# Ledger of designs, part 22: VH-VL binders against Protein DJ-1 homolog C (DJ1C)

Target 1, 167 residues: Protein DJ-1 homolog C (DJ1C), of Arabidopsis thaliana (Mouse-ear cress) (q8vy09r84to250)
Amino acid sequence: KKVLVPIGYGTEEIEAVVLVDVLRRAGADVTVASVEQKLEVEGSSGTRLLADVLISKCADQVYDLVALPGGMPGAVRLRDCEILEKIMKRQAEDKRLYGAISMAPAITLLPWGLLTRKRTTGHPAFFGKLPTFWAVKTNIQISGELTTSRGPGTSFQFALSLAEQLF
Key: E = the ipSAE of ESMFold2; O = the ipSAE of OpenDDE; V2 = 0.75 times the mean of E and O plus 0.25 times the DockQ between their complexes.

## First folded at step 10 (VH-VL; framework fv_inotuzumab)

Design T5 (at its last look DockQ between E and O 0.62; V2 from the best seeds 0.00; counts 0 for: pae E 3.4 > 2)
Fold by ESMFold2, look of step 10:
Structure T5 (fold): chain C 167 residues (1-167), chain A 117 residues (1-117), chain B 112 residues (1-112)
Amino acid sequence: as target 1 above (167 residues)
Amino acid sequence: EVQLVQSGAEVKKPGASVKVSCKASGYTFTDYYIHWVRQAPGQGLEWIGGINPDSGYTVYRRKFQGRVTMTADTSTSTVYMELSSLRSEDTAVYYCARDYYEGMDVWGQGTLVTVSS
Amino acid sequence: DVQVTQSPSSLSASVGDRVTITCRSSQSLVYSEGNTYLSWYLHKPGKAPQLLIYEVSNRFSGVPDRFSGSGSGTDFTLTISSLQPEDFATYYCMQYTQFPYTFGQGTKVEIK
């Protein structure tokens, strides 16, 4: 099972590391990709993270899951990465699993048009930016191939839900 | 069994209001959205609006803005639609329908609202 | 708003006939996620509408195999491969991609 977890400057460390650790422990082949110019990025709380590859190396790969951590400005860095946008749109188009936690649903997925008619949850501070009719306040929300979650405090639940869907 | 059961037929005069209820059973009320659709005599189906039962957030077709109000009572699993300032053109059968996974998959039996002098 | 237009507005057919109804949207219903939210309903006087097809081509549970849906972008089709007596009704397409949800004007299928 192949998984992509992209990271960038200001990525939320708990969300990213819990995702990677839980999915690897479940047996997934997880690639951590930097959307920045280098493999080392500083997370939102000052932790330095070292990615496996740059996102450019992932452009033509097929993943069983692409999972987005949040964080500010991390979610914005992901949003502005054209390569990641193309990867994610193809993931959704091909009906393969994708996920986003915390700020990523509202900040990253929404501008990409990936929340149409999707029941979604997200970070409480950004809940009002979600398509309000469709938004829900659950800790984990599965809507077709999309899984969303609220923040660092739900990171384990988010990762376990994704692992269950993969296996 | 998944069901939507609506309140009974109503006869109203122009200028009055009507409130139609739609009681849901057989499923988790907050998993689905409720929409209202009407059909006037000799006409097609017309979407009026919808409600998210958990949050109470609503969306209405523009022509009904200011005249329609939808509410939900999660303790009774019931949605209400109130239409005010009734005119003869509002004579129709009004349906509630749940929506999400497979489109509008379960419909209420319909409520005839007749508006006449 | 996204308008959907059906054709024909009515048709006359015999039991056993193949019937085709078309639905055209005023703009593409294909989004970046690849999903297309167009559904088809059957409606008889005095009864609630019945869902036949959702997401263009998926048959709703309990709907007979003679009903099929197809199409993409702006052009969609409902096909009844062999018309049965219970199929004489009015058929509607609906886009449910964005608000307001919009129905086609209906296609009445009558006994010849």
Scores: ipSAE 0.354, ipTM 0.760, lowest interface PAE 3.4, mean pLDDT 92
Fold by OpenDDE, look of step 10:
Structure T5 (fold): chain C 167 residues (1-167), chain A 117 residues (1-117), chain B 112 residues (1-112)
Amino acid sequence: as target 1 above (167 residues)
Amino acid sequence: EVQLVQSGAEVKKPGASVKVSCKASGYTFTDYYIHWVRQAPGQGLEWIGGINPDSGYTVYRRKFQGRVTMTADTSTSTVYMELSSLRSEDTAVYYCARDYYEGMDVWGQGTLVTVSS
Amino acid sequence: DVQVTQSPSSLSASVGDRVTITCRSSQSLVYSEGNTYLSWYLHKPGKAPQLLIYEVSNRFSGVPDRFSGSGSGTDFTLTISSLQPEDFATYYCMQYTQFPYTFGQGTKVEIK
């Protein structure tokens, strides 16, 4: 199973690393892709993360799962990546699994129109900023192909849920 | 049994407000959304708005914005629709309806609201 | 807003007849994810509406096989293969692809 975990400046390190690690341990082929011009990016807490590839190398790839970590400005950087947007829209259209955690649902997926009619959770601090009729206050929420979660504290549950769905 | 039970018929004067209740039972209240739909005499069905009982988030039809307020009480599993500045044109049977992925699958029995001078 | 127009507004039919009701939307009801959110409801006087079909062609639980939905994009059809006495009612289509949800004006199926 092929998984994409995109990262950018300000990506929440715990969320990203837990996603990658758990999914790899589950047997998934996880690609960490940078939406920046460099493979190495500094996370939201100052920890540097090293991507496997630039997101441009993922443009034409098909993934069984794309999981979006949160963090600021990481979530915004992901949102502003046109290549990633296209990947995610195709992902959703093809009914392949995708997930977002923390503020990623509100900041990244919502602008892309990928939360419409999807039960969605997110970071408590950003819940009020998630202007979607479908938002719910669960730690893990599965809605069809979409899985969302609340934050770093739920990252393991999130990753495990995704792994369970993937295999 | 899953059901929505609405409050009784109301008779109001123009300019008044009406608050209709919709009590849900037989399912997890916060797992489904509630919409309000009305039917005026001789007219078709008209969507008024909807509420997410979990978040309290509401969506209203533009024509009702400013006059309609939907609220949810999780402690009683009840959704309310309040319509203010009532007009004769608001005379209708008002329905609450549960919504998830399969459309509005469960409906209340309806509440007749009559607005007359 | 998405306008939804049903045809015909009314029709007369007999028990056993094949009945077809059409619903046309002002724009495509296909959402970005590929789903099409068009539902059909049956409404009898003094009763609450009942869901018949959701997402164009899926029969709601308990709905008889004689009811079927079809269509795509902007054109949708509800078919009653063999009209039964309990089927005389007003039928509504509703788009729920986007807010506000909008109903067709209704089709009254009357006994001939």
Scores: ipSAE 0.347, ipTM 0.796, lowest interface PAE 1.9, mean pLDDT 94
ESMFold2 (binder alone), look of step 10: mean pLDDT 92; pTM 0.944

## First folded at step 11 (VH-VL; framework fv_inotuzumab)

Design U1 (from T1 with heavy chain Y102W; at its last look DockQ between E and O 0.37; V2 from the best seeds 0.00; counts 0 for: pae E 7.6 > 2)
Fold by ESMFold2, look of step 11:
Structure U1 (fold): chain C 167 residues (1-167), chain A 118 residues (1-118), chain B 112 residues (1-112)
Amino acid sequence: as target 1 above (167 residues)
Amino acid sequence: EVQLVQSGAEVKKPGASVKVSCKASGYTFTDYYIHWVRQAPGQGLEWIGGINPDSGYTVYRRKFQGRVTMTADTSTSTVYMELSSLRSEDTAVYYCARDDYWEGMDVWGQGTLVTVSS
Amino acid sequence: DVQVTQSPSSLSASVGDRVTITCRSSQSLVYSEGDTYLSWYLHKPGKAPQLLIYEVSNRFSGVPDRFSGSGSGTDFTLTISSLQPEDFATYYCMQYTQFPYTFGQGTKVEIK
């Protein structure tokens, strides 16, 4: 099972690291990819994270799951990565699993058009930016192939839900 | 099983209001959306609006904006649609329908005839 | 708003006939993720509408194989391969991609 977890400057460290650790413990082949020009990125709280590869090396790969951590400006860095956008649109189009936590649903997925008619949750501060008719206040929300969650405090629940769906 | 049961027929005069209820059963009420659709005599189906029972957020078709109100009571698993300033062209059968987020409107109420006449 | 228009408004057919109904939208319903939110409903007088087809071509649970949907972009078709007595009804398409949800005007299928 192949998983992509992209990171960038300002990525939320708890959300990213919990995703990677839980999914690797579940037996997934997790690739941590930097959307920046280098493998080392500083997270939103100042923690330095080291990716496995640059996102450019992931462009033609097929993943069973792509999971997006949040964070500011981390979610914006992911949003603005054209390679990642193409990967995610292929993921959705091919009906393969994808997920986003915290700020990533509203900041990253919404501009890509990937929340159309999807029940979604996200960070409380960004709830009003989600498509409000479809937005829900659950800790974990599964809507087809998409899983969303609220923030650092729900990171384990989010990762465990994805692991369960993957295996 | 999953059911939506609506309140009975209403006869109203122009200018009045009507409030139609839609009681849900057989599923988790706050997990699904409820839409209202009407059919006037000799006409097709017309979407009026919808409500997210979890958040209370509503969306209305523009022609009804300002005179329709949808509410949800989670304690009774009931959605209400109130239509005010009734006109004769509001005479129709009004349906509530559950939105199964992926497939659209999968379960419908039996319909409520609202007649507006002098 | 996205408008949808059905054709024909009515038709007469016999049991066993193949029936086709078209639905045309005012703009393309094809999205970047490939999903198209166009559904078909059956409606009989005095009864609630019934979902037949969702996302253009998927039969809803319990819908007989004689019902099929097809199309892309702006043109969509409901086909009944062999009309049965219970199929005489009015059929509606609906786009449910964006609010407001919009129905076609309906196609009444009558006994010839």
Scores: ipSAE 0.017, ipTM 0.614, lowest interface PAE 7.6, mean pLDDT 90
Fold by OpenDDE, look of step 11:
Structure U1 (fold): chain C 167 residues (1-167), chain A 118 residues (1-118), chain B 112 residues (1-112)
Amino acid sequence: as target 1 above (167 residues)
Amino acid sequence: EVQLVQSGAEVKKPGASVKVSCKASGYTFTDYYIHWVRQAPGQGLEWIGGINPDSGYTVYRRKFQGRVTMTADTSTSTVYMELSSLRSEDTAVYYCARDDYWEGMDVWGQGTLVTVSS
Amino acid sequence: DVQVTQSPSSLSASVGDRVTITCRSSQSLVYSEGDTYLSWYLHKPGKAPQLLIYEVSNRFSGVPDRFSGSGSGTDFTLTISSLQPEDFATYYCMQYTQFPYTFGQGTKVEIK
């Protein structure tokens, strides 16, 4: 199973690393891709992460799962990546699994129209600002091919849920 | 028993505002969504808008935007719909209805007649 | 907005008759594979509307099996296999695939 975890400047490090580590331990082929011009990016808490490839190398790849970490401005950086947007829209169109945690649902997926009529959770600090009618306060929310979660504290549960769905 | 109980009939002058309440009971208030639907005399059902009582997020039909306000009070399990700048065309029976996402509107209030006349 | 056109506007029938009501949407109501959000309601004067069918063909709890729903994409049908005295009412289809939710104009089923 092929998994994509994109990262950028300000990506929440716990969310990203937990996703990658748990899914790899589950047996998935996980690719960490940078939406920046460099493979090395500094996370939201100052920890540097090293991606495997630039996102441009992923443009034509097919993934069984794409999981978006949160963090600021990481979620915005992901949103503004046109290549990633195309990947995610194809992912949803083809009914393949995708996930988003923390502020990624509101900041990244929502502008792309990928939360339409999907029950969605996210970071508590953004719940009141999550501009979707279908927002919920669950730690894990599965809505079709979409799985969402709340934040760093729920990262393990999020990653395990995705692994369970993937295999 | 799951039920929605609405406030009583209202008579208003044009230009006034009306606020109708919908009290929910028999289920977890924040697990479902609430919509408002009205029926004017001799006409069909018309969706006005909806509210997520957990987040407070609302969606309104465009024709009502700027004139309708929906709110939710989780402490009393009550949803409110306020319609301002009333006109004669707003005369109708107003219903609140519960939405469980999949079924549409599975439980309805008894309706509230709002009459707008000079 | 998604327009929903219901037909006929009214019909006269007798107890025991087979009744068919159709609903056509201006665009596909398919949200995802297998997920189509179209519901049917029964409405009597002075009473609140009642849910009959949801997601095209699923009978709501307590709804008699003489009521059935079918269709796909943009064309949907409500069928009453054998009309009963309590079934004389106005019926509405409603799409809830996207906002705003929109109702058909209704079909009044009257006694012949």
Scores: ipSAE 0.653, ipTM 0.879, lowest interface PAE 0.8, mean pLDDT 95
ESMFold2 (binder alone), look of step 11: mean pLDDT 92; pTM 0.942

Design U2 (from T1 with light chain E33Q; at its last look DockQ between E and O 0.49; V2 from the best seeds 0.00; counts 0 for: pae E 4.8 > 2)
Fold by ESMFold2, look of step 11:
Structure U2 (fold): chain C 167 residues (1-167), chain A 118 residues (1-118), chain B 112 residues (1-112)
Amino acid sequence: as target 1 above (167 residues)
Amino acid sequence: EVQLVQSGAEVKKPGASVKVSCKASGYTFTDYYIHWVRQAPGQGLEWIGGINPDSGYTVYRRKFQGRVTMTADTSTSTVYMELSSLRSEDTAVYYCARDDYYEGMDVWGQGTLVTVSS
Amino acid sequence: DVQVTQSPSSLSASVGDRVTITCRSSQSLVYSQGDTYLSWYLHKPGKAPQLLIYEVSNRFSGVPDRFSGSGSGTDFTLTISSLQPEDFATYYCMQYTQFPYTFGQGTKVEIK
């Protein structure tokens, strides 16, 4: 099973590392991709993260799951990556799994048009930015191929839910 | 078994209000949305609006704005639709329906006839 | 608002006939995530509406395989491959991508 976890400047370290660790322990082939111009990026709390590849190397790959960590400005860096946007739209169009935690639902997925009629949760501070009729306050929310979660405190549950869906 | 059970028929005068209940059972009430749809005699189906029972957030068709109020009581798993300033053209059967997040309105209440006559 | 219109308004048919009902939306119902939220309902007077087809072509649980849906963009079709006595009813399409949800005017399928 192939998984993409993109990271960028200001990515939330707990959310990113827990995703990668849990999914690898479940047996997934996880690629950590930088959306920046270099493999090393600084996370939101100052941790230096080293990606496996640049996102440009992922453009033509097919993933069973693409999972987005949050963080500020991490979620904005992901949002502004055109290659990642194309990957995610293709993921959704092909009905393959994708996920977003914390700020990524509101900051990254919403501008891409990937929350239409999706029951969605996210970071409490960004709840008002979600499509309000559809937004819910669950810790984990599955809506078809999309899984969302609230933040660092739900990172393990988010990753475990994705692993369960993947396998 | 999933059920939506509505309150009984109502007869009202023009200018009055009516409040129809829709009690849900057999599922987690806050996991689904509730919509209201009506059918006047000889007419098609008309969507009125909907409510998210988790947040209480509502959306209404513009023609009903200002006359309709939807509320949810999570302790009784019940949604209410109140229509005020009733007119004869509001005579209809009113349905509540559960909205799944990808199948649409999969479960419907039995309907409530509201008759508005002088 | 997205308007949907059905054709025909009514039709007469015999048991065993193939019946086709069309639904046209005023704008494309295909959104960037690849989903098309159009459904079909069966409605008999005095009864609650019944979901038949969701997302253009998926039969709802328990719906007989004689019912099928197809289409894309703005043009959609409900087909009943072999009409049965219980299928004489009014059929509605509905778009449910954006609020307000909108129904077609209905197609009454009558006994010939």
Scores: ipSAE 0.193, ipTM 0.712, lowest interface PAE 4.8, mean pLDDT 91
Fold by OpenDDE, look of step 11:
Structure U2 (fold): chain C 167 residues (1-167), chain A 118 residues (1-118), chain B 112 residues (1-112)
Amino acid sequence: as target 1 above (167 residues)
Amino acid sequence: EVQLVQSGAEVKKPGASVKVSCKASGYTFTDYYIHWVRQAPGQGLEWIGGINPDSGYTVYRRKFQGRVTMTADTSTSTVYMELSSLRSEDTAVYYCARDDYYEGMDVWGQGTLVTVSS
Amino acid sequence: DVQVTQSPSSLSASVGDRVTITCRSSQSLVYSQGDTYLSWYLHKPGKAPQLLIYEVSNRFSGVPDRFSGSGSGTDFTLTISSLQPEDFATYYCMQYTQFPYTFGQGTKVEIK
């Protein structure tokens, strides 16, 4: 199973690393891709993360799962990446699994129209940024191919849920 | 048992306001959504709006915007619909209904007759 | 808003008859990811409406096998294979793919 975890400047390090580590332990082929011009990016708390590839190398790849970490401005950086937007829209269109945690649902997926009529959760501090009728305050929310979660504290549950769905 | 129990019939004058309650039981209140639907005499069903009890987020039919207010009280598992500036055309049986997202409106209240007359 | 046109407005039938009710939407009810949210309700005077079919063709819990739903895109059908005495009522389709939710005008099934 192929998994994509994109990262950028200000990505929440716990969310990203937990996703990558748990899914790899589950047996997934996880690619960490940078939406920046460099492979190394500084996370939201100052920890540097090293991506495997630039997001441009992922443009034509097909993934069984794409999981978006949160963090600021990481979520915004992901949102503004056109290549990632295209990947995610195709992912949703083909009904392949995708996930977002923390503020990623509101900041990244919502502008792309990928939360439309989807039951979605997110970070408590950003819940007001999920101005959708279908928003819920669960720690884990599955809505079809979409899985969302709340934040660093729920990262393990999020990653395990995705692994369970993937295999 | 899952059920929605609504408040009793109301008689109002034109220009007044009415507030109908819908108490939910038998399930987790915040796991489902609540809609309000009405039926005027001799007419069909009409969707008024809906509320997410978990977030308080509401969606209203355009014709009712500015005149309808839906609220949810999680402590009592009750949803309210208030309709102001009542007119004779608002005379109808008003239903609350639980939305299971996938299934639509799977559980309904017993209905509340609201009569608007001078 | 999505307009939902239901037909016929009324029909007369006998017990045992096959009854077909149609519902047409002004635009496709297929969601971006392929799901279609069209439901059918049964409504009797003095009672609350009851869900029969959801997502076009799924029978709600407890609904008899004689009720079936079909269709796609903009055209949908409710079929009662063999009308029973308790089935005389008004039926409504409802799209809930997008807000505002909209009902068909209703079909009153009367005894012949």
Scores: ipSAE 0.483, ipTM 0.829, lowest interface PAE 1.0, mean pLDDT 95
ESMFold2 (binder alone), look of step 11: mean pLDDT 92; pTM 0.943

Design U3 (from T1 with light chain S32N; at its last look DockQ between E and O 0.56; V2 from the best seeds 0.00; counts 0 for: pae E 3.1 > 2)
Fold by ESMFold2, look of step 11:
Structure U3 (fold): chain C 167 residues (1-167), chain A 118 residues (1-118), chain B 112 residues (1-112)
Amino acid sequence: as target 1 above (167 residues)
Amino acid sequence: EVQLVQSGAEVKKPGASVKVSCKASGYTFTDYYIHWVRQAPGQGLEWIGGINPDSGYTVYRRKFQGRVTMTADTSTSTVYMELSSLRSEDTAVYYCARDDYYEGMDVWGQGTLVTVSS
Amino acid sequence: DVQVTQSPSSLSASVGDRVTITCRSSQSLVYNEGDTYLSWYLHKPGKAPQLLIYEVSNRFSGVPDRFSGSGSGTDFTLTISSLQPEDFATYYCMQYTQFPYTFGQGTKVEIK
């Protein structure tokens, strides 16, 4: 099973690392990709993270799951990555699993148009930026191929839910 | 048992308002959406709008925008639809229906006849 | 807005007949994730509407297997394989892919 976890400057470290660790322990082939120009990025709390590859190497790959961590400005960096946007839209079009936690639903997925008719949760501080009929307040929300969650405190639940769906 | 029970029939004069209630039971009220649909005599079904009881967020068909207000009272598990400036063409049976997201409108209220006449 | 057009407006059939009702949308009901949200309802005089089919082809709980739905994109069909006396009703399709939700104008099925 192949998984993509993109990261960038200001990515939330707990959300990213928990995703990678839980999914690898479940047996997934997880690729950590930097959306920046180098593999080493600084997370939102100052932790240096080292990606496996640059996102450009992932452009033509097919993933069973693409999971987005949050963080500020991390979610904005992901939003503004054209390669990642194309990967994620293809993921959704092909009905393959994708997920977003914390700020990523509102900041990253919403502008891409990937929340239309999807029951969606997200970070409490940014819940007002999910002004849709379909917004919900659950800790984990599965809506078809999309899984969303609220933040660092729900990172394990989010990752375990994705692992269960994947295997 | 999942049920939606609506208030009784109403007779109104043109220019008045009507408020129809829809009481939900047998499920977690804030986990599902509620829509309102009407049928005028001899006509088909017409969607009016909907409400998310958890957030209070509403969506209305443009035809009714400015005349319809939908509200939810989570303490009584009740949704209300108020239609103002009534006209004779608003005479219809009004239904509330629960939206089970995937199945659409899976549970319907019994309907409320609203008659608008001089 | 998505317009949904239903045909025929009415039909007469005998018990045991195969009945087909069509529903056409003004634009594709398949969006981003490939989901298609079209449902069919049965409505009898004096009763609330009843859900029959959701997401094009899934029978709602308790609906007899003589009812089936099919189609994709803009063209959808409800089929009643062997019409029964209790099937006298008006049938509606509805798209619920995007707001505003829209119904077809209805098909009245009359038993001969």
Scores: ipSAE 0.269, ipTM 0.672, lowest interface PAE 3.1, mean pLDDT 91
Fold by OpenDDE, look of step 11:
Structure U3 (fold): chain C 167 residues (1-167), chain A 118 residues (1-118), chain B 112 residues (1-112)
Amino acid sequence: as target 1 above (167 residues)
Amino acid sequence: EVQLVQSGAEVKKPGASVKVSCKASGYTFTDYYIHWVRQAPGQGLEWIGGINPDSGYTVYRRKFQGRVTMTADTSTSTVYMELSSLRSEDTAVYYCARDDYYEGMDVWGQGTLVTVSS
Amino acid sequence: DVQVTQSPSSLSASVGDRVTITCRSSQSLVYNEGDTYLSWYLHKPGKAPQLLIYEVSNRFSGVPDRFSGSGSGTDFTLTISSLQPEDFATYYCMQYTQFPYTFGQGTKVEIK
């Protein structure tokens, strides 16, 4: 199973690393891709992460799962990546699994129209600002091919849920 | 028993505002969404808008935007719909209805007659 | 907005008759090539509407098996296999695939 975890400047490090580590331990082929011009990016808490490839190398790949970490401005950086947007829209169109945690649902997926009529959770601090009618306060929310979660504290549960769905 | 109980009939003058309440019971208030639907005399059902009682997020039909306000009080499990700048065309029976996402509107209030007349 | 056209506007039938009501949407109600959110309601004067069918063909809890829903894409049908006295009412289809939710104009089923 092929998994994509994109990262950018300000990505929440716990969310990203937990996703990658748990899914790899589950047996998935996980690719960490940078939406920036460099492979090395500094996360939201100052920890540097090293991607495997630039996102441009992923443009034509097909993934069984794409999981988006949160963090600021990481979620915005992901949103503004046109290549990733195309990947995610194809992912949803083909009804393949995708996930988003923390503020990624509201900041990244929502502008792309990928939360339409999908029950979605997210970071508690942003819940009141999650501009979707279908918002819920669950730690894990599965809505079809979409799985969302709340934040760093729920990262393990999020990653395990995705692994369970993937295999 | 799951039920929605609405406030009583209202008579208003044109230009006034009306606020109808919908009290939910028998289920977890924040697990479902609430919609408002009305029926004018001799006409069909018309969706007005909906509210997520957990987040307070609302969606309104465009024709009502700027004139309708929906709110939720989790402490009393009550949803409110306020319609301002009332006109004769707003005379109708107003219903609140619970939405469980998959089934649509599975539980309805008994309705509230709102009459707008000079 | 998604327009929902319901037909006929009214019909007369007798107890035991087979009744068919049609609902057509201006665009496909299939969401992301998946689920289709079309429901049917029964409404009697002075009473609250009642859910009969959801997601095109699923009977709501407690709804008699004489009620059935079918269709796909933009064309949907409610069928009453054998009309009963309590079934004389107005029926509405509603799409809830996207906002705003929209109802058909209604079909009044009257006694012949």
Scores: ipSAE 0.695, ipTM 0.891, lowest interface PAE 0.7, mean pLDDT 95
ESMFold2 (binder alone), look of step 11: mean pLDDT 93; pTM 0.945

